# VH-VL binders against Uncharacterized protein ycf53 (ycf53), part 1

All scores and structures are predictions.

Target 1, 237 residues: Uncharacterized protein ycf53 (ycf53), of Cyanidium caldarium (Red alga) (o19887)
Amino acid sequence: MNRIRFISLILNLDSCDSNIQEYSRLAYVHDLNKLMDENFVSLLLIILKLAKNSKRLQPTYHNVYLFNLLKSYALSEIDGYVLGHFSRGFVNTLMHYKNAQYETLESLLSANNFFEANKFTQQILLELAGEQSKQRNWMYFTDVHSINHQSVSDLNHLWELYSQGNFGFSIQKRIWISVNKNWKKFWKKIGWINSNSKWLKYPGEFMWAVNAPPGHLPLFNQLRGVYVLEFIFDYYL
Unless a header shows other numbers, all headers, positions and changes below count from the first letter of the chain; Kabat numbers aren't used for antibody chains.
F, E and O are the ipSAE of ESMFold2-Fast, ESMFold2 and OpenDDE, as the mean of both directions, binder to target and target to binder. V2 is 0.75 times the mean of E and O plus 0.25 times the DockQ between their complexes.
[cut] stands for letters that were removed.
The coordinates of atoms that the task and the answers printed are left out; those that the model quotes come from them. Centres of patches stay.

## First folded at step 1 (VH-VL)

Design a1 (framework fv_amivantamab_arm2; at its last look DockQ between E and O 0.30; V2 from the best seeds 0.00; counts 0 for: pae E 6.4 > 2)
Fold by ESMFold2, look of step 2:
Structure a1 (fold): chain C 237 residues (1-237), chain A 122 residues (1-122), chain B 107 residues (1-107)
Amino acid sequence: as target 1 above (237 residues)
Amino acid sequence: QVQLVQSGAEVKKPGASVKVSCETSGYTFTSYGISWVRQAPGHGLEWMGWISAYNGNTNYAQKLQGRVTMTTDTSTSTAYMELRSLRSDDTAVYYCARDYDFWSGYDYFDYWGQGTLVTVSS
Amino acid sequence: DIQMTQSPSSVSASVGDRVTITCRASQGISSWLAWFQHKPGKAPKLLIYAASSLQSGVPSRFSGSGSGTDFTLTISSLQPEDFATYYCQQANSFPLTFGQGTRLEIK
């Protein structure tokens, strides 16, 4: 019975209600090893390949996590052959992103390398904001207007999917709204300032793992003002 | 091209002060911090402190607290380190180094000045 | 303060040799460690950051590994330009601290 639940989650056949997804996420992680054996792993991979070919599969928190889990259990030559169809990355393959940088970002996120994923995200944003932002190595507040909406959405989507909903600009926005758009309360809640209201020292005092406070990553430097992040929250998300 | 060019060598007597300059080019000065590192003859590298070119915040090594002042001049893209009450054990090569100033902290020193020899002798 | 201890203090090697240098922190620093190369009369040069990330423009024969308290710099095949002193440096917390250095000498 539990295997039918896995197939349903991986194909996104259950309701996308946030309460149901939240509960399913907790139960999903609890003791998942009992459900995996060599034949079931191969079956799920084949199902994913066929769903990819139908072009109706959309990435979700659950099927991204499941795909990474299946990769860790993949042992057979048929598993390797099926995985080859996702060589650009699971989300990248399903969404057909053309920017090679998103393949790299996805690879970093799938490996739980949040430090490098964070650095790479800031690099992508700077390059999208134009040559002057790239040369300066920071974004002047009017440069954010040059970044198209889809690029921000794509970056956010990858962060959400590979953090089980714990990270991303959209989760940061929800927390920011929950504190009535008060920036100091926001920074404290996502763990960018400590209990003494002092900014954490980069990089060592930040948490580079999925168990960090909700909204902790990606980082966005607030010392040059809040305008860029506020614009992203208000107009791009 | 990123460059950090330091002022020339200095000879000082004990009790005097020295101010070493670090003129930067090839990048936006206010986007980074500057750390100062020294090396006494026969010794390893010693971090002295850091200053943000964006907002002027500093963090000094505790043993130098009270004797060192780090400043910047954004109009000339120049950082300065002043060390007061010089002693013979302050004889060293002094380096400035650029860091990525994210969250008022050190990332990693990617570019360094050529070094300034300061000799403290009677 | 976090004390950084390097080993060995010096090593003699020939061109083509594989060399390893270790660095131990007095307390956990996660992966927040850098490696520098320092030649006489020149400024230090960043080789490795975040324990294992190769700085742009540094040859791939240099690699870093480790986390927590124990870290290693490896030069897979020495070249004539690699004879220098090597330093590790923790970036976890202020004050920033360096190892005492490892001199890599011509055999």
Scores: ipSAE 0.015, ipTM 0.527, lowest interface PAE 6.4, mean pLDDT 83
Fold by OpenDDE, look of step 2:
Parts: structure tokens; C-alpha cells; sequence
Structure a1 (fold): chain C 237 residues (1-237), chain A 122 residues (1-122), chain B 107 residues (1-107)
């Protein structure tokens, strides 16, 4: 990938190319790093500004990654721009998410703090499910009905975007379906059980990085039933 | 109130098996797991294994693999720990403890049985 | 396996004393550490979970701190009923493991 192609991705000119999405998971990071220099960073910032101003900036895998990459350079101009225009988070700003908790979640995800993001996600879901769930620190499958669709969609979107399509309920559902909705096969594929079909111990045996198996995060406790996650798969996605 | 009541003391010969029960009450049995912990005379606490009362999933200490089996009976809210091929160094007080690892992810033993002394001697 | 090492193995103290027990994990365990009190003939009692959370019903003179590999249990003012053996336990990874214990004796 060259700089021109990368710019095209930022401008979402190739949004319909499924091959680009697959490429972004594996080679995008390496290629982008090779393309990056001070001049290119400046150019990308300009493009980002223009895209935002023209309302063409969309929350895509590439744009989310680009935004985080730009932030990592810690340039005053970038910091100022971020503070001024994306203080609520890149995706939160673009999508206008209503739940304030999603700002915190996005912050965690943008920092690649998947462990805390996972914990916070569980808290969010309990909160959304209602006061009783929150007090119990346990969400019954019947409580899931109380969660509004948009909230789950937004939550999933954040996980998917910041994991480059590796994590999120939608990814989990896809994998679940691919194994004919066999939970044991599902758990093994997403890395919740080991090769001997034994459950991993939370948290030390789980992977808290983007290189984890697809669908690995967010975690759902399956030791007390699969119905909550199943309901999410069937009803919200 | 949450209670875990274990079976009585056992005296066994080397090579025999022992099965200790842990009857629970005061909470939804299938919403938690049970861990087993033992203490040999003059030694500290040793985790033996864990079982989910919901789905029967287990994880045993490596040193006990092949000799220990943990089970649950949901109809009686009772957990069982069987230890086979008993040796003298298996002499210990055996405890069951309520164990859960849910959304918080933290696994802690908040309620314990009274303990069961198992003595292995010739 | 994660080894838990407590220090000291034993400590003599008087009523009213401030007592500190440390626990070190061979690997990082974040905050997944519990402290137990164990008296002869009784079941172990949970004191602290998640490194610093006080179990319900436990006196406030007990406190836990630390994260990663180094943890501390503190008894701010020792009471007569506090003389016992204390254990740390990691819940980060299987197998769950305990420290070797710290025996708190009357001076």
C-alpha cells in the first residue's frame, strides 16, 4: 500500500472493497508505519480536518486506527485539534452516542486497554439491564430484554472499530454461526476454553490485546449459562 | 443464611478412596461454584480444585490429576470430592468453599464448610 | 504456577500494635488477591478480596493494599481475637495458590 491508497481509504473512497477490510486486519498496521513520516503526518492531519469539516469523515477501521496513530505522535497541533474537536472521543463525536459511559469506554479502547474496557463493558450492560441486575452484579437472561437495541449496537460498534473487526458481539455471533451455534466449538474457537475443553481462568489466562483470537472479547461469563449471550446474538444483532 | 455443611471425619487405609460431601443451603446452588481446599498438619492451605455447580465444569490441581473427582448434585445442593489412591500425605482437613467468578471476574471463597478430617494410616 | 511468598512467616505482637504482613507473587496478578484469617479448629475466613476490598462483616482495622506482585495486609490496632494464621491467595490464574501463611502470635 502506498500513501495515495491510504489517503483514499481515509476518504472512504474504497469503502465497498471487501478485500481492503481484510487487508486492514493483517497488513494495515505494518504498512502504515512504513509510510509515516513528519510530512505525511501533517498531510494526514490536514486531510482529517478537511474530511471532518466536509462531514465526510466516517468511523471506519482505518479512520479509527489513523486517529489513534496521529494521537500517538503527541504533536501540539494534533493535541490541540483533538482536544478541540474530539474531546469526547473520535467515534463518540462522529456518531453522537448518547450514553456518556461510552466516552469512557472509547477512551479505554483507544488506549488498547481491553482489560478495563471489558470490565467497563460488563458494568455498562448491568446498568442498561436495570437496577436489579446492577445490585446483583448479575444479569439474568430475562434482564436482557430491558436493554435497548441502540445501546447494544453502539457498544458493539466501539468494540469492533477499535479492534479492527476482531472483537465485539457481531464478531462473536459470526463465529458462533460458523460453528453451527455449537457453544463448545464456539468457546474453543474464540479461546475461552483450552484445547482440553477446560475453561480459562479469568483474568490471567485470557488475552487482552488485539492479537487475541477473533471474538475473544468482550468476555461473557458462560459458567452460569449461555442464554444472555445467545439472546444478544439473536435479538440485538 | 449461607451454610456449607461437610460430612464427618474419615479414617482410611493407604490405597483406599474417600468421598467428602458438602451440603449447601441459603443460596442458589447452581449460581456458584465450589472450591476444595485442604490443610495437612503443619502445612498451609492448598487448593485442590474447583467445580461449577451450574454446568459441572472442573479444574483440578495438577498434583491431584487422576486421583480427584469433584461432582455436584443439584437436586440436593450438595458437592462431592472424591480422592482415590490415598496416601499418608493426604491426611488433612478438607474444606469446601463457595466460589464464584462472574462479571467481576474475581474468584473468592466467601463461605466455607466446617472442614472434614481425613486420616490415612496403616 | 504462580508462587505466593508471605513475609514474615511468623510475627509476635501485642494488643494495640500495628501489624503488617506482605505477600509477593511470582508473576503479576493485578489486584486478584485475597487475604484469609485461619484459626485452629475453624474454617478460614475471608478478610480482603480484590487486594483492597473489605469483606462484609470484617472489622475496619483490617486493610489491604497493593497491585501487581506486592501486596500488604495491615491490622491497624491488633485485637485479642486477631491472633491467628493469615494467608494470601491469588485468583489470577489456575491453579489457585496460597501463600505459606503468616502466624501472628501474642508477644
Amino acid sequence: as target 1 above (237 residues)
Amino acid sequence: QVQLVQSGAEVKKPGASVKVSCETSGYTFTSYGISWVRQAPGHGLEWMGWISAYNGNTNYAQKLQGRVTMTTDTSTSTAYMELRSLRSDDTAVYYCARDYDFWSGYDYFDYWGQGTLVTVSS
Amino acid sequence: DIQMTQSPSSVSASVGDRVTITCRASQGISSWLAWFQHKPGKAPKLLIYAASSLQSGVPSRFSGSGSGTDFTLTISSLQPEDFATYYCQQANSFPLTFGQGTRLEIK
Scores: ipSAE 0.108, ipTM 0.680, lowest interface PAE 3.4, mean pLDDT 88
Fold by ESMFold2-Fast, scan of step 1:
Structure a1 (fold): chain C 237 residues (1-237), chain A 122 residues (1-122), chain B 107 residues (1-107)
Amino acid sequence: as target 1 above (237 residues)
Amino acid sequence: QVQLVQSGAEVKKPGASVKVSCETSGYTFTSYGISWVRQAPGHGLEWMGWISAYNGNTNYAQKLQGRVTMTTDTSTSTAYMELRSLRSDDTAVYYCARDYDFWSGYDYFDYWGQGTLVTVSS
Amino acid sequence: DIQMTQSPSSVSASVGDRVTITCRASQGISSWLAWFQHKPGKAPKLLIYAASSLQSGVPSRFSGSGSGTDFTLTISSLQPEDFATYYCQQANSFPLTFGQGTRLEIK
């Protein structure tokens, strides 16, 4: 792929760009790495800044991957100035999130620190459920009614975008529905139980990497029973 | 205040079975797993197995597979460990310890029972 | 199974000494290691979890470090109540496994 076509894809400029999800992850990464040099990095950062202001850029996991890669190549004063416009986080900035906890979560996700991101996500959910849930460090099924819809949606979006669509409550819901809401089949598909239907030992037997089974993360390890998961799937997603 | 209280010492003949209880209080029983660990005289700590108090799923040490059964009684917040076909080398202090369960987050044996001495002799 | 090896098997020390105990895993366990103190006639006590996190109520003189396969427990200024056997334990995968123990003895 050439640089002009690549720019068109990241900006979602035409009907062909609507198919960026069909661009295989391996081909995207391969083509992107072939185009990277200091001049192209500076150009792409400026383009992303301009796209942010025009509200043209709808964040996709391809855009998130690109932005993280650009950060690793950025060494000039101009690059640093442009990156300053995304100081609250790439997705937080584009989506206009107004929450310091989401900034922390995004920094963990962007570093591929899925273990700490999982713990922090559970802590946010406990805090949203109320002080009693936070104090006991887990959630009664009745506490879930206190969580607002927008917060679950925002957390889900961050997980989706930083996992190439592999993680998040929305993917977990789709898998749950695909097995006709059978909990044991669901847990097996997302890799929480093994082939003998035994729970994996937390944390070491879980996969804290983007290539884990679809829906593997985030965990619900501080939520009690299936009612909380069912409520989140049915009412917040 | 979290407490794990175990049943009293047992003396058994070779070939017999022993069932040790671990009564818990001060936390939601079904939110944690229980691991069983033993220590033979003059030896180190040996993990025997784990049970989820939520759904009863178990994982046993391979050496004990077929001789050990772990169960829970949610109505009394009690875990049990039964060891069958006892041998002299099963003489040990047996401990229960609160451990991870998927639905509760993680813990690293943060609370232990006081231990139960099981002596196997003729 | 992941084998845990501790060194030394025993160490003699005086009150006020700095003591270091080492634990090595036969394969990578990330940071999923805990340290326990065990005294005769008592149940084991959790000191450190996740390799370096101090358990609530444990004195700050205890610290843990390491990742992957090599781990250490340090007691910065030994107190009389610290004479005990210390065990490392991997929490990475089933079956859970303990080191053989390190006996900390008074000189």
Scores: ipSAE 0.043, ipTM 0.575, lowest interface PAE 7.1, mean pLDDT 83
ESMFold2 (binder alone), look of step 2: mean pLDDT 91; pTM 0.933

Design a10 (framework fv_amivantamab_arm2)
Fold by ESMFold2-Fast, scan of step 1:
Structure a10 (fold): chain C 237 residues (1-237), chain A 125 residues (1-125), chain B 107 residues (1-107)
Amino acid sequence: as target 1 above (237 residues)
Amino acid sequence: QVQLVQSGAEVKKPGASVKVSCETSGYTFTSYGISWVRQAPGHGLEWMGWISAYNGNTNYAQKLQGRVTMTTDTSTSTAYMELRSLRSDDTAVYYCARDFPYSSGWDYYYGMDVWGQGTLVTVSS
Amino acid sequence: DIQMTQSPSSVSASVGDRVTITCRASQGISSYLAWFQHKPGKAPKLLIYAASSLQSGVPSRFSGSGSGTDFTLTISSLQPEDFATYYCQQANSFPLTFGQGTRLEIK
């Protein structure tokens, strides 16, 4: 894709399903990095401000993702703040669950504190799976059936939105499918095992930064079997 | 350098309590849990329990339930294990060991990789 | 509780020998198994984690294998410093449990 097509997608995101789908693909493959320079970023900021003021942009996950992605390319603190403000406002209207736990997670992710965000995500999942999972400190595959679909969806969206599309269960699922559901190739591609197929030592060998391999975070225990993550991929995403 | 340093040897009478400390350094304390393991003379290793330094959640061996309490102090990066109502068969070397963290119990378990030097607790009249 | 059973309880061997110690779980534990070396007067030392991953600083003559319920620790060429007691330990579920130990002694 070129700059003209990308601008067209932005301007028409609220009017065409094919444009929404095409934008989602572009965001996930990080093609935007090839288009970014100071002039293009400045133009996009102007376009977004004009579209918002004319009420052409709706509070959708695609628009939140766009605002968060562009915030990382903003050349001034003021422009970054404005984009973050719009993104945060949209997230608050779109999340199915609005509670202190998800607000805490959003705060950690927005601060790029991925290490604490990962720990907090695991705690939320254990609590959603029920009291026995929380007490034993991990989830049996039978416990995953008790987790509400919207809760997993909200967790996934937060990770995706605050990682420029680099993290989240949905990104992990895409990579898993791309390797024909081969678990060892999946783990290698997202950086959970090294080139010798040995598991990385938690936490020091994992990358707690947005530039980690796509799908690197959030972490999910594979040594107790792949069923829980497989179930999340197949039924909750 | 990661280190776990335990308090010194203790001699106690039956019915007393002992509290062993495990001061940690060289890593982010709240990123790991601490397991407590003991070995009585002539016996094998026995797991006593585990505590999360992140949120204080604990899990204890059934045989010790009601007699053991594990705590952490994040301001000093120190874990504690208190064993009450001591019996002569509680005579053992007590170890703390760095173990998996609570909030990432979903991810990779790599075992108890760093251990304290051990604390000998002798229970005799 | 998951019960861990080691075989043999003791083994006598000579320097240069290949030594194999087995560990059996009473129920499936996937790869949540660690192997420890314990010498008198010292803390236990982690050798193998996740059933087959060698801990940093541990000599390559040590290796682990297995999954599910049956696990093996192998020392390919025994050295004098390897005479110790070896323990397997599961981390599949609480409570964590150790095997009874295998004492490796000089022949």
Scores: ipSAE 0.012, ipTM 0.536, lowest interface PAE 8.3, mean pLDDT 79

Design a11 (framework fv_amivantamab_arm2)
Fold by ESMFold2-Fast, scan of step 1:
Structure a11 (fold): chain C 237 residues (1-237), chain A 121 residues (1-121), chain B 107 residues (1-107)
Amino acid sequence: as target 1 above (237 residues)
Amino acid sequence: QVQLVQSGAEVKKPGASVKVSCETSGYTFTSYYISWVRQAPGHGLEWMGWISPYNGNTNYAQKLQGRVTMTTDTSTSTAYMELRSLRSDDTAVYYCARAPEYDYSNYFDYWGQGTLVTVSS
Amino acid sequence: DIQMTQSPSSVSASVGDRVTITCRASQDISSWLAWFQHKPGKAPKLLIYYASSLQSGVPSRFSGSGSGTDFTLTISSLQPEDFATYYCQQANSYPLTFGQGTRLEIK
C-alpha cells in the first residue's frame, strides 16, 4: 500500500471500512511500523486524530493495535493524550461502556495477559448469569438466559479488538458455522482438542498468545457441555 | 419492538434530488449500521451503501458515489439518504435496513416499509 | 464486484412440495451469504444468515447449505404463505450484491 493511502486510512480510523477489512493483518503491521520509524510527525497526527474523534470513532483492531503501539513509546505527549482522553481504556472510552469490569478486562487484554483476561471474562459471565452461577463458580445451562445481549457483544468486542481479529465469541461462531455446526470439527479447528480428539489439559496446553489458532480464546465452560456456547452463538451474536 | 419507518412516496423530474428518511425505534440507534437498498420495477435488489450512526462513517456503492449522501440525526434516531441528479433509471422502491455491527456480518434483520421514488416528467 | 447468479429464475410448485433454490457466487465468499424472502408491497425478510443459520422466528422448514461459491436454500414442505421471490446476498466484500431473485409461483 502506498504511504498517502495508508496515512489516509489511519487518519480516518473508521470501523467496517472495506479497505481495512480487506487489508492483511501482517501487511498492516509491516506498513505501520515502517511509517512510524520514518516519520514522527505522522505519529503526532495520528494521536491528534484519535483525541479529536474519540466520541465518534468506532474502533477496529487496526486502531487498537495502533493505540497500543503509540502507548509503548516513552513519550510525554502520548502519555498526556492517553490520560486526558482514554484513562478508562481506548475501547471503553470509544464504546461508552459503563462497567468498571470492562476497564479491568481491557487493561489485561492491552497487556497481552490473555490468561488473566480469560479468567476475568469467565468471572464477568458468571456474574451476569446470576447469583447461583457466581456461587457455584460455573454456569448451569439455564443461567445463560439471564445474560443480556449487549454484555456479550461488549465482551466479544474487547476480545476481537485486542487480538487483531483472532479471538472472540464472534470468531468462534464463524468457525463453528464454517464446519456446519459440527462440535468435534469446531473444537479441533480452534485448538481445544488435539489430533487424537482428546481435550487439551487446562491451563498448560492452551496457547495464551495472539498467535494461537483463530478462535482459540476465550475459553467458555466447554467441559460442562455445549448448550451455553451454542445459545450464545445462536441468539446473542 | 424494532421499527424502521420511512417517509412517503415521491415523484421527481429528471435532474432533481430526493431525500428519503428512515425513523427508527425500539433499539439503540448507534449500535447498528443503516444500509440503503433499492429495487427498480421488474429488477432485483441493489445495495446503495451504509452509514454508521455511531461515527458517521459511510460506504457507498461505486456506481452511486458522487450522487448519494447518507446522514443521520441521533437526536431523532433517523437516517437519511439523498440521491442527486435523478434519472429515469433511478425509479425504484428505496429501503432502509439495519445490520448488527457486533459481528460485522452485514446481513439485514429489520427493514423499513420502502419508499417509492418515481422519476418522470 | 461479486456476481450472484440464482437458479432457477422461477419455479412453480404445490403446497407440500420440497423446493430447492440455488445461488452461485463468482468468487469464494466463504459462508458470508444470506437468504431473503420478498413479497410484493412488503419489505424483504431475512430467512438465513451465515449460509445455514436460521433467523429467529423463521419456520424450521427453511434451511440453507453450502460454502465457497455454491449455496442452496431448501423449503422442505411448502406452505401457502411461502409463495414469494427469494434472494441470496453475499456479505463477503463491498459492494454487497444480491442475486437476481427466484420467483416461487403456485402451480
Scores: ipSAE 0.000, ipTM 0.397, lowest interface PAE 17.9, mean pLDDT 78

Design a2 (framework fv_amivantamab_arm2)
Fold by ESMFold2-Fast, scan of step 1:
Structure a2 (fold): chain C 237 residues (1-237), chain A 118 residues (1-118), chain B 107 residues (1-107)
Amino acid sequence: as target 1 above (237 residues)
Amino acid sequence: QVQLVQSGAEVKKPGASVKVSCETSGYTFTSYGISWVRQAPGHGLEWMGWISAYNGNTNYAQKLQGRVTMTTDTSTSTAYMELRSLRSDDTAVYYCARDLGEYYFDYWGQGTLVTVSS
Amino acid sequence: DIQMTQSPSSVSASVGDRVTITCRASQGISSWLAWFQHKPGKAPKLLIYAASSLQSGVPSRFSGSGSGTDFTLTISSLQPEDFATYYCQQYNSFPYTFGQGTRLEIK
């Protein structure tokens, strides 16, 4: 890859990434280590700040990943100043999220700390579902009605963007539909049950990494019954 | 105790419609689905479809698509199955069964005999 | 649709006998198979789910085995109340389909 292609990807300029496959993305990461120097990093950060201020920058799988990588190359006080414009998190800043807990969630996701991100997502959902759900530490199916649609959408967006499209409620919904809404096939396909129809043992048998099966995370281990998931898939997504 | 109690036997003419009810008790109605299964005299069991008691989502056997409608009434914990444009080969005992969300059927109603004759 | 075929269509047996009923799926269904007992004038009764899991309250003389396409229901020591028709059912794919039934008769 070259610097022009990198700029196009991080700014999400049209369809420049439409032909990117998994192996090509790995090659890009390798090539970027050869292209990154202090001057190029500073230029990219200035471009991102200008794009943010113009309200033209939207988060994508590509620019979220590349911004996270770019942060590791910020070497100067000037770079720190520019990154100050994204102090709430890249996605939180661009989407103007108003929930301080989403900043903590984004921090965990950006660090690939999926185990803590999953726990924190469950805590957010329980709190949004109301005092009864929070006190019992699990959500009964009627409690899901207390959660507003935007909150589920926002949480989903964070999970999708930080997993390169591998995780999130929307990914789980797509898989559910692909198996004709068959719950057993859904659970098996996202890796929650094994070939002998046994639920995986929490937490050790689950995969806390981006290379887990599509839709593997976030878990719904604090939700009861298939109807809570069905309601989320049908009405919140 | 979980119970599913169905409406009584029906005699209908060809071309008519029949609506069978399944009143449930002993569990939270909206936490489960209901499947409908029928058995014609001298034949085996035939799955007709299921409905989610939570949101009303349905999945019908293709053979019956366009003739069957499944509904629920949460206020009475009752499921309904309506079959239209009845034919003589629709004569059967109709069962409702509690469905764990496209899993297996653990509790069944007693059955409702529907006879289609002129 | 997945075709479920049971063998035999009928079997005659005496109290105390070991009885085996088989069920074959036209395509792989993993372990997503249930077995039901059905008596005239009564609703079907779930015996086995997930091919081998015994339903609560069902006598231990009933057992299930198999995976993929070939499944077996076994009654280890037949009792008078076991004379009935037995059905297998796949719940791997819509539409759910039943076998044609195996009628267990007194010899």
Scores: ipSAE 0.000, ipTM 0.402, lowest interface PAE 17.1, mean pLDDT 79

Design a3 (framework fv_amivantamab_arm2)
Fold by ESMFold2-Fast, scan of step 1:
Structure a3 (fold): chain C 237 residues (1-237), chain A 122 residues (1-122), chain B 107 residues (1-107)
Amino acid sequence: as target 1 above (237 residues)
Amino acid sequence: QVQLVQSGAEVKKPGASVKVSCETSGYTFTDYGISWVRQAPGHGLEWMGWISAYNGNTNYAQKLQGRVTMTTDTSTSTAYMELRSLRSDDTAVYYCARESYDSSGYYWFDPWGQGTLVTVSS
Amino acid sequence: DIQMTQSPSSVSASVGDRVTITCRASQDISSWLAWFQHKPGKAPKLLIYAASSLQSGVPSRFSGSGSGTDFTLTISSLQPEDFATYYCQQANSFPLTFGQGTRLEIK
């Protein structure tokens, strides 16, 4: 992919182009790495500023990955100003999230600290489910009804965007549907059980990296039974 | 019976490297990760890092990042910890410890190896 | 990194005494805390995990309590074999961190 197509993807200008819709996470990362040099970084920062000012910038996993990569480069004061507009987190800023916990979660996800992000996500869900769930450190299946629908959507969005579309409850839901809601096939496909149908041991056997199987994270090891996840899939997503 | 047996004591010069082994038995090696913890004379316990015996994932203490490497050999059910560019303050007893967890995800270390004394002196 | 602070650094006690050791985390670690006993020349021994769960084979005189940032280890009736150094350890997030230790010594 050339630089113009990349810029178009970032600005969400080619949403009607089927080729853009088929651009995979692996291909995106590979092509971006080939195009990154000092001149292209400078151009991308200018384009990011223009997109922000025109209110056309959207939180896509392509944009999140790019934004995180740009933060790793040495920046001028002007470039720092542009990135400073997103000091609360890229997604938090664009989605106007007002929850300090989401800022912390986004910080962990942006650092690829998936182990800590998973634990923090479960802590948020337990707190949202109520005081009893928080005190016992796990959620009864009935406690899921206490969780605000929007909170689940927001948490899912952060996971999806910071994993280049590889993680999140929505990804897990799509895989679940693709195996006709068969739980054992679902668990195998997302890598929670091995080829012998044995549950992976937490935390050591799970893959705390973006290249884990699709839908591998977040876990729900603090949630009781499949009912909670089924309810989230059917009613919250 | 689950056992973790470590290699013997080592004496090294500053700037050298040491590689400590932790041979395991009594369980399926790939089912549990291994952490490494050290204790310098007169000091407390210090976590060095962790490795999954299943998939080789590692996580190292920031202070040691760049100097430590943890590996496993499934064919011998053995974990290794290599520490490079040794300094006198690396003198310590080094322990391997197997992770354990329950169905709720609670995590702890037990059992532990017997310890390996590494002395760094001129 | 999560800093773990133990209090006291040392305590002198007699056989039969009730001993309490405190551990404080620099941030909320829920119940992700373990307690270890360490004796010279031996490997550390796990006593308590998940803040309050007694490890199999550990005498019932040992108990743990607390959540969030403040935790305690209690020995209800001290025995001669209990004189050792005790460490708390958080398992909430990497890097895993230990307290500085509390030395329990004969009065």
Scores: ipSAE 0.000, ipTM 0.417, lowest interface PAE 14.2, mean pLDDT 80

